VHH binders against F-box/kelch-repeat protein SKIP4 (SKIP4). Designs and how they scored, part 2

Target 1, 358 residues: F-box/kelch-repeat protein SKIP4 (SKIP4), of Arabidopsis thaliana (Mouse-ear cress) (q9m2c9)
Amino acid sequence: MACIVEDPQRAGQSNETQIALISGVPDDISKSCLARVPREYHMAMKCVSRRWRDFVCSDEMCDYRNEFNLAESWIYALCRDISGGVFLHMLNPFSSRRSWKRINDYPYIPMREGMGFAVLGKRLFVLGGCGWLEDATDEIYCYDAAMNTWFDVVPPLSTKRCYFACETLDGKIIAIGGLGLNPNAKRTWDIYDPLTRTCKSCSDVNIVPEMEDSFVMDGRIYIRGGVGGSSTAVYSASSGIWERMDDDMASGWRGPAVVVAGDLYVLDQTFGAKLTMWCKDTRMWIHIGKLSQLVMKQPCRLVSIGNSIFVIGKDCSTVVIDVENVRKNKMNGVMVCSSIPKTWDDDIDVISCKSVAI

## First folded at step 6 (VHH; from a35 with Y32S Y53D V98T S101R)

Design c03
Fold by ESMFold2, look of step 8:
Structure c03 (fold): chain B 358 residues (1-358), chain A 119 residues (1-119)
Amino acid sequence: as target 1 above (358 residues)
Amino acid sequence: EVQLVESGGGVVQPGRSLRLSCAASGFTFSSSGMHWVRQAPGKGLEWIGRIYDSGSTFYNPSLKSLVTISRDDSTNTLYLQMNSLRAEDTAIYYCAKTPYRSSWYFDLWGKGTLVTVSS
């Protein structure tokens, strides 16, 4: 669903005469051709003309690529350096030279913690957070991955919050619970609706305290909170109803989680790095395999693309697990995985990771 | 009770070294990230660095060569070693704890210990 953040480039073109995208070719045909160009080359396409730049950055281009199953998912990591500065790294996992690249065009975000990180369409959102001397904020920053730039103006959250659950569901960004000087932040959630350009606040005294982790599966947001993850809950955005999480499912949620093709995977790093999967049919957690402890230090973040899980650790050091092949290619119970080197920027903590399909 | 208590401050001559201590109680120190912060007279707060429960440290780039943070989980004590002290290092030094691992929001502060570098 479309982001409500306006594209400044489109507003500035209302008074210009039409120039063909490709000389001698109808624009409809030209757009079909341009939409099929691999995402890696989209930056170069923006340098050809103003009309090419506008099309490459447009919702129309993204819609064409989705319609023809040409969308390519790239990974974006929200990172923090030693000074507390917040920035993005980006990874094209389909490139032959898979390496992380720092995104330099971002607003100044000083020492901020507990921010939400969410994706809606071609855009990434950084929401809320707090400083070590500053109460929680309601600010939202929006990065457009097609334009490769940060937007100036984004409507804020209705409730200032940090250390909250933040997920995208049904074309909306849901910010749930958290901390702040307002004691009621724990009991509220904000629904950011891009179609109406509004943020609506809702309240329920029964939502879980102290957010630790979340994931989205089967149209629901699963939340783990409390000391040591002692409290769990499930939110259904379509109904606004909070439900109790299945106790057996909750019992195995002992680390970062990710959903791959509708199946829930959890990486448990308590006593070694073990990947487990929730089996819906038997209602049990099954052991998938071990990950070598020598390559990963906590904390790790998970993101999925296709049938692959990307395990992203300190300095963006990354291990890639192909869940279809991992059972066939184990060595003494250790999963056989590929890796992506850490960044050149030492001492980088990864706060959150998401994928953006364009 | 849940608290942080700094000690080891005082008057020292320029060029000397000083080690500050922070005694922690009332929470699980061995699983907590810990920070040092200072405030010079009439100035804002300055973050010095942090140490994770794993022992990994991170420092303010402007102070990196001058300070070392360490921890002793058996005594629930955080340390700040400062070397080659200068007059501009005169400040109240605080230890602080965050509510989450790797967070920068401090939910527990010490009372501070004054370090005065003079001669």
Scores: ipSAE 0.000, ipTM 0.255, lowest interface PAE 11.7, mean pLDDT 79
Fold by OpenDDE, look of step 6:
Structure c03 (fold): chain B 358 residues (1-358), chain A 119 residues (1-119)
Amino acid sequence: as target 1 above (358 residues)
Amino acid sequence: EVQLVESGGGVVQPGRSLRLSCAASGFTFSSSGMHWVRQAPGKGLEWIGRIYDSGSTFYNPSLKSLVTISRDDSTNTLYLQMNSLRAEDTAIYYCAKTPYRSSWYFDLWGKGTLVTVSS
């Protein structure tokens, strides 16, 4: 019996003449207008009225913006400080003053490691993890980027996990492998469906242990793990099975990976920072360029927005690579990149980065 | 009792139209976001679309041209109009409700109604 906890606060909506969102304008038109306001002003919009706040924070706002192709992607980084504290940082990459901002402290779980990080719509999910004194957890926390708030209760994973691969596929969060109390956890994956609030656990012997990296491409999930990242596997949703990744493709996966416009890019950090691209047609890795070590602080995470790759390293040091420009300018050498300077002196590690479009 | 009850399903020929209904009871329907979801045999759940309490509608892009969602708050009824039905549209169709201010999960489901598209 799903107790529909009716928010008691709705009972007091007295017949207060629903004040129009915009005076003299029908609400449907008002919503359409408000949805066209750039994301950087959404915080200010929330201060106009309660109704504005509610709308701006609503899924309806996001749906309007998506329908009108107005959604703007910002980057969110799950970070850890020296104390082990976990927190979110946010970057508006389109701002004239590009700077990282700390959003909120992780409300519920101090000093967790090995957490999964996923995005669905306007929401970020932090999954699993372990602490120094705590075993792997199955806890899931949700942050709403529009509301700028954490949810208190989210259904848990089916399996307690830490240091696992976490991806989004077809509106579901896939938690793959990792470590836990259950020795078999490393060969399992969970399919978490937020809509149904269900989590299905599956097992496959082809899942690699000790996950290092993952990405989604062409509706498939690729994972890398094992000692030194030597093991790879591919999941196909159509078949529901994990297969071995092709050796030619696997051989070039030597660092963090990101998919941009359907193409796979890898930052090889073994000898400097080399950006490589997987060519599907030739089945070869192509060298794209080299990043200066002066601008990049390892370890780095990758996130893409449009045709740009954001390389985010220690202390949220950020390098932006325009893939189109780099591909066109086969300059035999160092890629011309823009950098976002450090805004704080704190020693922080970037655990994971995702983009959220609102 | 809080419930959703779908109706209007059945066997239809390809190219025909069908209108499904979902009767809501036991909660404030007028303030609730409502969804249609379907599940084809052997496949997962597919989101069709939603209608907000405001009446704003949004659809799965793949189905947008084929479906229309509407609501009648006076009768606590949700509707799904489907046009130009194909064999691929054979599925159990569910209406579902999302919580207030939390539209990322369904807190109430109907039992579903079967739609079979066959020549």
Scores: ipSAE 0.674, ipTM 0.884, lowest interface PAE 0.8, mean pLDDT 87

## First folded at step 9 (VHH)

Design b21
Fold by OpenDDE, look of step 9:
Parts: C-alpha cells; structure tokens; sequence
Structure b21 (fold): chain B 358 residues (1-358), chain A 119 residues (1-119)
C-alpha cells in the first residue's frame, strides 16, 4: 500500500493550464533537468519555448545551478576600440574552440574612460567613468549574462567616479576612490547593495586617490593608487576601516593582480611578463615564472577561474596559466601555458576582465 | 497600500524553534517572489531564504537544513520555519517581496521582527 503522500501544497495553483515545461513532467523536475544543461546550450534552450526562455533567463535558473554546483564561469572583458567605443567580449573557456565573441554593443557609453567593472551573480556592471572633456559620472549599466541584454534602469552611484577601484565583496559592489568633481570623492567609497538596490557612501582618510589596481583577498579589499602606484590601502569588511598595506606585500605589487584559491598572484610587466606569488607564510614574493611576450600583448589584465589564471592582453590575446601545474613543474622559469589566439582585426584594449558564473 | 507585516519573532533558547509569518497586502501576492532577510546589529542586511512565485525555495548556506520557507497564496502569507536556532541567528528578520516574477532582489520590506537566540 504505497502511501501516496499527497503534497498538500499542490492545491492552490489556479488551473490556468500552464503548458508544462516538459510534457508529462512536473515543473519542479523539469526545472531541475533544465538547470543541469551546460551553459553553452542555454542560448538554444531559450529558443524552445517562451516558458523555457523565461526560466533559463531567470534568477531561479541560476539559483538551481548554484545549488547543484553546476555554475560555469565565463570570462567577460570590457574593451575599448580605437574609436573609443566600449564593448563587451565573452570567452567560454570550456569550449573546444575557445574563441572570444563580441557581445551586443554597449548601448549608452560612448568613449568613457576610467569605468568600473563588477560582477554580481549573473550580472555585469559598468560603473561611472568619464570622457575626455566630460566629468565623472555616477551612471551604472547592467548586463545580464543569462538574458544577454543590457538594462538601463540601475540606481546610480552615490558619487560620480572615474578611475576608481571596483570590487565585489560579500555580495556588494564596492566603488573606491577615483576622480571627480567632488574633491572629497577621492577618499570615499560607495557600497552598492543589490538586495536593497541602495548605494551608500562612506569616507576614510586612508583611501588612496587615483586608483590603479585592486583585488579582494581573504575578505579584504586591497587598493593601489597614487602617483606611480606608491600608495596602498586595505579595507576590512569586518572592521569597516581602511588600513595601510604592509610594505613587504606592497613592494611586490607591480602589476595586475588576481587571487587564485586564496593566493595572490601579480603579473609584473616592467621587464617582460613575470608572474609572482605572495607567500603569506614567509611574507615574501615568490617568482613563479615568465610568460613569453610572443603570446601576450601588453597591457594585460588578469582573471581567475578555478586554478587557472587567464592573462588577457591587447586584442584579447589570452594566455592560460594553470597555477597548480606551474607550481609543480618549475621548467627553467618558463611557464607552460595555453594560448587563445586573437580573433579580431581591430586593435582592442582590454580595460577590465571578470568572470561570471551561471 | 502595499504592506508586509512580520510576526512570530521573539526570544528562544539555542536549539529552539520559531515560526515567522509575513502577511502581505496591497499587491498580487501570487505574482511575487517572497523572501526573508536578516540584519545583525552593526552588520549589513543578508538574505536568508527566498521562495519564488513558482514555489521554488532557496536558502543561504548558513541556514540550510534548519530553516524552511513556505507560502500560502490564499492567505497572502509567507512563512519561515526556523529550527535548531543558534545564537548566530540573532537578528532582525525582514520579510520582503520581489518586484516581479523570478527576480532575486527585493523592492519592499516589512518592518522586521526581532529574533533573539539566547541561553
């Protein structure tokens, strides 16, 4: 006698004959199934039906995939062309073809510089910026990676900013320092909370002006700025205060930085391309290896996925470094890397790179 | 007027249980996702649990297995069953609604209800 435990919660769904996601399958099961489909097929899935489209594009889909630990990280690069146009490029690192693709043109930001680039969930944010003759803005644009669409209705920053540090911490976007009409803005940071859709401005005298680089490590935001990158500061979310960065750590921060599995890596581009790692235990910078200049066009940006560092240079030239492999195989200082060739004819500068997991 | 009213908060011992209720009014309840967030004094608001209009439920890792969100569309009410409460769960709990279907952010909040877990 199979006790069909009638789940009482099924009663209140108004009989609108909602076309099942999958014929003959309960929606909850259907959703679970759909959520397991690899990200590369999500575009095709959106073509099956309106209901599929809506689900695939939904935050619900993302939540399922996260719950199932199926989220796949793709790389997005904010780029500028010779004309000054700003656009997004996307790379699926899991693809056999591994090619960059241009996303739909940035609808609203002609020729902005000094923009922030951040990721929250499935969404990319382009923040602030300035024009050659234009002052800093507080505008925020949002791209939904699942929907493959831009949104114009995002609350602005509390402070107009350009050339500022932009990081994500604890589910919030942190915009730090920068330039603008307000001289005090240099020592402020904004906290954008997507849950409340509010932006709060804070100030601290230890914030360095003219941000060059930033990274998040161990729940802290590290910033470098000032003339020649001489000024550094560390923010702790737990304390809510900015402190001076240790000199030993700061001394080796001479290029783009990325955190991989809790460890800090820096690409020193002063004399070639040297990857260095900060050793927390010894408090020393360790040389990891050198990249060939033949495969990488400077200036480069770094982004990490898993144990891999993606070095993305001009024209989206990409070198992939497996950190674990490089640590194990010290081959005479030259790192064995895979490369993703340039796919465009035009000169493209990479402003910033982030990964989005869906 | 769109309104969310939380009830069910209070003082409970560690390991105890509470059930929060949020009564919604002024909007089509069935078309909105609902959720709970909490705020610890001196800290930011954090989401706790969400229930989509479809009925799909999601939880913050810290409360998984302990908390259960549910909704009754006929009563326009969302619930949070909190079991195995810990001192770390002490916070003001807020009910919230999403602006539209399948959205993860909240546009309306209740006044909150205090949950205190203390021996």
Amino acid sequence: as target 1 above (358 residues)
Amino acid sequence: QVQLVETGGGLVQPGGSLRLSCAASGFTFSDSGMGWARQVPGKGLEWVSRIYDSGSTFYQDSVKGRFTISRDNAKSTVYLQMNSLKPEDTAVYYCAKTPYRSSWYFDLWGQGTQVTVSS
Scores: ipSAE 0.670, ipTM 0.895, lowest interface PAE 0.8, mean pLDDT 88
Fold by ESMFold2, look of step 10:
Structure b21 (fold): chain B 358 residues (1-358), chain A 119 residues (1-119)
Amino acid sequence: as target 1 above (358 residues)
Amino acid sequence: QVQLVETGGGLVQPGGSLRLSCAASGFTFSDSGMGWARQVPGKGLEWVSRIYDSGSTFYQDSVKGRFTISRDNAKSTVYLQMNSLKPEDTAVYYCAKTPYRSSWYFDLWGQGTQVTVSS
């Protein structure tokens, strides 16, 4: 039996470097190539090696894809079934077979209602809410769309809240108004900074009662509440204050809102499903077209990707509107749209929808 | 004990330059992402720059082209070269590291070093 003695310095040097991502290719070149692979193939790339999985799931890859304008947006719907269980559905809108897929690994949280839903980078955040046996909570859960895993987020919100507006602005998650044991929750807002893992609470009298909807446009957060959406406010990140929303702009915010290429669109369902747009330069609401009520069950959520609005209803039934094409084609007043079938999961409610770009 | 110690802050005139250094100890430096953030008076904390264990670098828009992050794994040190400084760059600058295999958030921070751009 022979003893083999390895050179300790030689062995240590061979162990201090990593195995190449692609044999014979420098890692910086390999990463450039891998980052350009379309997102639909990222799951397969995770199966190639540990190093490939680690890079595909990394913030480095996400940063690279964003820096070079390679990011692709997929849609995530926060859903509730008849038992009160909360889970996600996901849609790749660029897939040839376009269908909603259920995320299987969501932890069960019984009887949670009124949760906030926000996106930052490759991560989805579910915040607050109230349970059957509990008042509002301050808990935060995160789904990492690159890693396809859930984890708890600390610290929690500064204020326990449910039925509140939740948006992302300037790398921070903003939770606005709502209900909770704090009697002033309806006029408070929390600023959660995941970069520093801090949360701060503020208050402002201009935060509207009975939160209904919100959107982000041009670095500002708009909120709507009150009976019939009669109360509105806007937050500017640069000033740090809440102001009253422009009355002309507010007058047309009569349903779910979404921003496409810097333009505000609203689906007004009070007298049939009509899509309107706020024209900032003329300060007028412009009729874009009608959506057939036969293709959608109410209530609906809106998400935009590129020039497309996704109208997502019960059971994740979905209608896709290409607003650029519809605006060029003014004929007939009824929009011609594509559709995406509902899920196999019957009788689910869509709480909120967001897109995640990776 | 994991530690991050910043040096190199000070007072500088607009248009001037400073180089910040951050000496790291108590962890495997070459496996971690590193970064800089700053506490601007009246505005709170904001990220400035990141450098991954791979050497890839990223910057916030307001400093891109003026600031350069680098690392020396042999010295377990990360640097921030700040050129063409403006009064708006006045802040306490913090060195920070990410958890292993993550740069979503910083899990350890240095003591900070004051940078003042005035006159």
Scores: ipSAE 0.097, ipTM 0.620, lowest interface PAE 7.1, mean pLDDT 81

## First folded at step 12 (VHH; from b21 with T98L)

Design k02
Fold by OpenDDE, look of step 13:
Structure k02 (fold): chain B 358 residues (1-358), chain A 119 residues (1-119)
Amino acid sequence: as target 1 above (358 residues)
Amino acid sequence: QVQLVETGGGLVQPGGSLRLSCAASGFTFSDSGMGWARQVPGKGLEWVSRIYDSGSTFYQDSVKGRFTISRDNAKSTVYLQMNSLKPEDTAVYYCAKLPYRSSWYFDLWGQGTQVTVSS
């Protein structure tokens, strides 16, 4: 029995003569216009009227923007401090004043470590995790970036997980491996389907037991784990099977990975910070450039927006690499990068950071 | 009783057309977004098209330009006109209701109708 949770807010829509979104303009046109407004102004738009607020916060707005190919992704970082506090930070990379901003009071994010962090549409998902006194959880929290609000009404994972890989593939959230009460959880993955609000659990012996890193490329999920990242596997959604990763490819996966325009980049941190690229044609790793070690606090995460790689340190210190420029300027030297300082009002000692773009 | 009932499925040749209908009952249809999803055997559900209460329509890339979603509020019915059908369109098609002001999930589903595209 699908409990149609009638949104109680529907009752008060009195016949108020639906004031046009824009006076004298049909709503469809108005929506098209509003949807084209840059993301930096969306907060201000919500202050114009209730109808504007409702539209800007709606999935309809998101659908319009997607239709118009408006990709104004911001970076969100889930940060944990030394006290165990978990915070969500946001970076607008298009701003003239590039700075990290803490998103307002998160009463709803538990103080957990090892949480999954995934993106679908305008929503961020925080999954699972464990606490000092708490074992792994199956809880999922959802943050709507447009609404700037957290929701807790999300079905849980099928399996309680901590320190697991979390990726988005084909509109699904895939939670892979990790730690938990169930020893078998290490060799399982969950497929969460927001469309149906269901979670399916599967198992495969090829799943690596101790998850370190993951990325999605060409419709496949790549995972790395084990002692020193010695184990790799590849999941194909089409087959539903985990396979062994190519040895040549696996050999160069020695740090955080990110896919940019279909190409895989890895920040090799074994001897400094070297950006490398996997060449699909030659099946070789190509050295792209070096980053100054002074600029980044490890462990680093990589996020891509357009042709830019954001190298995000544990304290959210950020270096931006333009991949196109670096590829053109095959300088065997230090990559010219721009840095985004951590502008934290509070001396929060961040000890871990997971980052996504949305 | 709240329900969605799909009709119009069947066998069609590649390049052919079908029109699916979904009759809704038990809720205020005019205030609800509607959509279509499909499931290929052995595969997961994928959304195909959505129509908001406002009439705004959106399509998955794979069906864009070929499928058209529409609604008749007076009849409490949503339609999916499918043109230029391909074998890859073979699936069970489900009519579904969108939650209020949201499109990221469906909160009500029909029983589905089989669409088979085969030569």
Scores: ipSAE 0.864, ipTM 0.955, lowest interface PAE 0.6, mean pLDDT 88
Fold by ESMFold2, look of step 13:
Structure k02 (fold): chain B 358 residues (1-358), chain A 119 residues (1-119)
Amino acid sequence: as target 1 above (358 residues)
Amino acid sequence: QVQLVETGGGLVQPGGSLRLSCAASGFTFSDSGMGWARQVPGKGLEWVSRIYDSGSTFYQDSVKGRFTISRDNAKSTVYLQMNSLKPEDTAVYYCAKLPYRSSWYFDLWGQGTQVTVSS
C-alpha cells in the first residue's frame, strides 16, 4: 500500500514566484550553511519558510549532512501501552537534558504484535505482525524522521509474517523467518529493496524456525532461535549463503545484543544484568560489568551510538554505558554508567529500539 | 511520454574511461534531481551519484575522485564521466529521476547500459 502524493503547488511553478532561501545568498551556499545546523534545531528551521521546511525534510539535506560527516543519531523506541496501542518515543542523546519525548502515531497502525522494526537512512520501517484474532500481515509502514510523518509502503512483504528477525544489510531490509498460516515464513526471508521498490522472497531449509534475536556485524546477519537459543545461523553478504555460527560465540549469546565499532556486546539478564563482550582475537567472552545499581525492569533493548550502549527497559527507563575503555584498550575495566529516568507514562513496554541518523 | 535513455556503455580495460549520457524527456528536467545507480551481476543495486536541480553533486565514497556527474538543462541530459575504471565498476548503470520532492524511492528509471571493465 502506497501513500505518497506530490505537492501540486510545486508542479509547473514559475521562477518569478520563488524566494531565495537566504536573501542575497546563492541557494548552494545557503544549503551548505543550513545543513551544518545541529539536528536539535531542525524543527525550528521548518518554521522559517516553506522553502526551508522543504529543504530540511529533503534527501538533499541528508546528502549534504553525510558529505560533511554531520549526521546525528537519535534513538527511537517502538512502544506499546497497556491498551495495546503502538507509538514511538524519541531521545536526543546529544542534548544536555536527555529525556524521552512521545511522537504522534500514525492513526492506522493497528494494535499488532511481533512486528519487525528496521531503519534505512532517515526512515524507520514497521513490518508485518499479527493481532490476537488475526493472521500475520505483509504490510509495511514507514516513518520518515525528517518529515515526522508516516507513509504506507508498497509493495508489501512477499510473505506474511510475525515474530521474525528484521535487520538492515547493504541498504536493504531483510525479514527472516517467523510465524504465520503460510508455512513458508519459517524457512524464508524477504529482501525489501527501496531503490527498486521490490520485495523478493528467498528460501533455505537451514534457517532456524523460531526467531528470538538477531544482530548485524561485519556485513553479516546473526540469528538466534530455537528453545533457549539452541539454533544459530549467519547470513553472509559476501557469499550470499547461510552458514553456522561459531560455537564459542553462540554459547555466550544469552540476551539482547548490540555491536559497537565491530565488537559484539551481550546483556545477560539471568540474575542481575551482566554485560559481556565477544573478543574475536582470543575467541572468548569478556565480563564488562553488572548493572546492579539501576535495576532495569525486563525486557530490555539495546542500541548503540558511538561508544555508548543504551539499555532501555520498561517505561523507557534507560542506562547509558560507556565502553570506550574496553573497546579502545581491550581491558576488562570499570563500567561507566549514567541514567535517563523513565517516562511519566505507566506500564509502557518497549518493543524495539533503533537509532536514526540525520 | 516520460523516458530516460542511457547511452555510452561498453567494454573498457582497467584504468580506462567512459562517459555515460542520459537523455530525458516528458518532464521538466530543470526542476528535477537526477542520479546514477548501478547493478552488479549477482550482488545488487547501489547508488553511484546524484545531481540536484541546484547543480549540487554527491558521490558514493567508492567512486569519489574518479567519477563526475554533470547536467545540461538545455539538452535535458545528465552525464557520468567515469575515469580510472576498475573491474569492480562492472555493472549495468541506470539513470534515475528523483521525484519532485525527494523521497525514499525513485519513480523513474532508464533501461540501463552495460559497463564492463575487463583485463
Scores: ipSAE 0.168, ipTM 0.666, lowest interface PAE 6.6, mean pLDDT 80

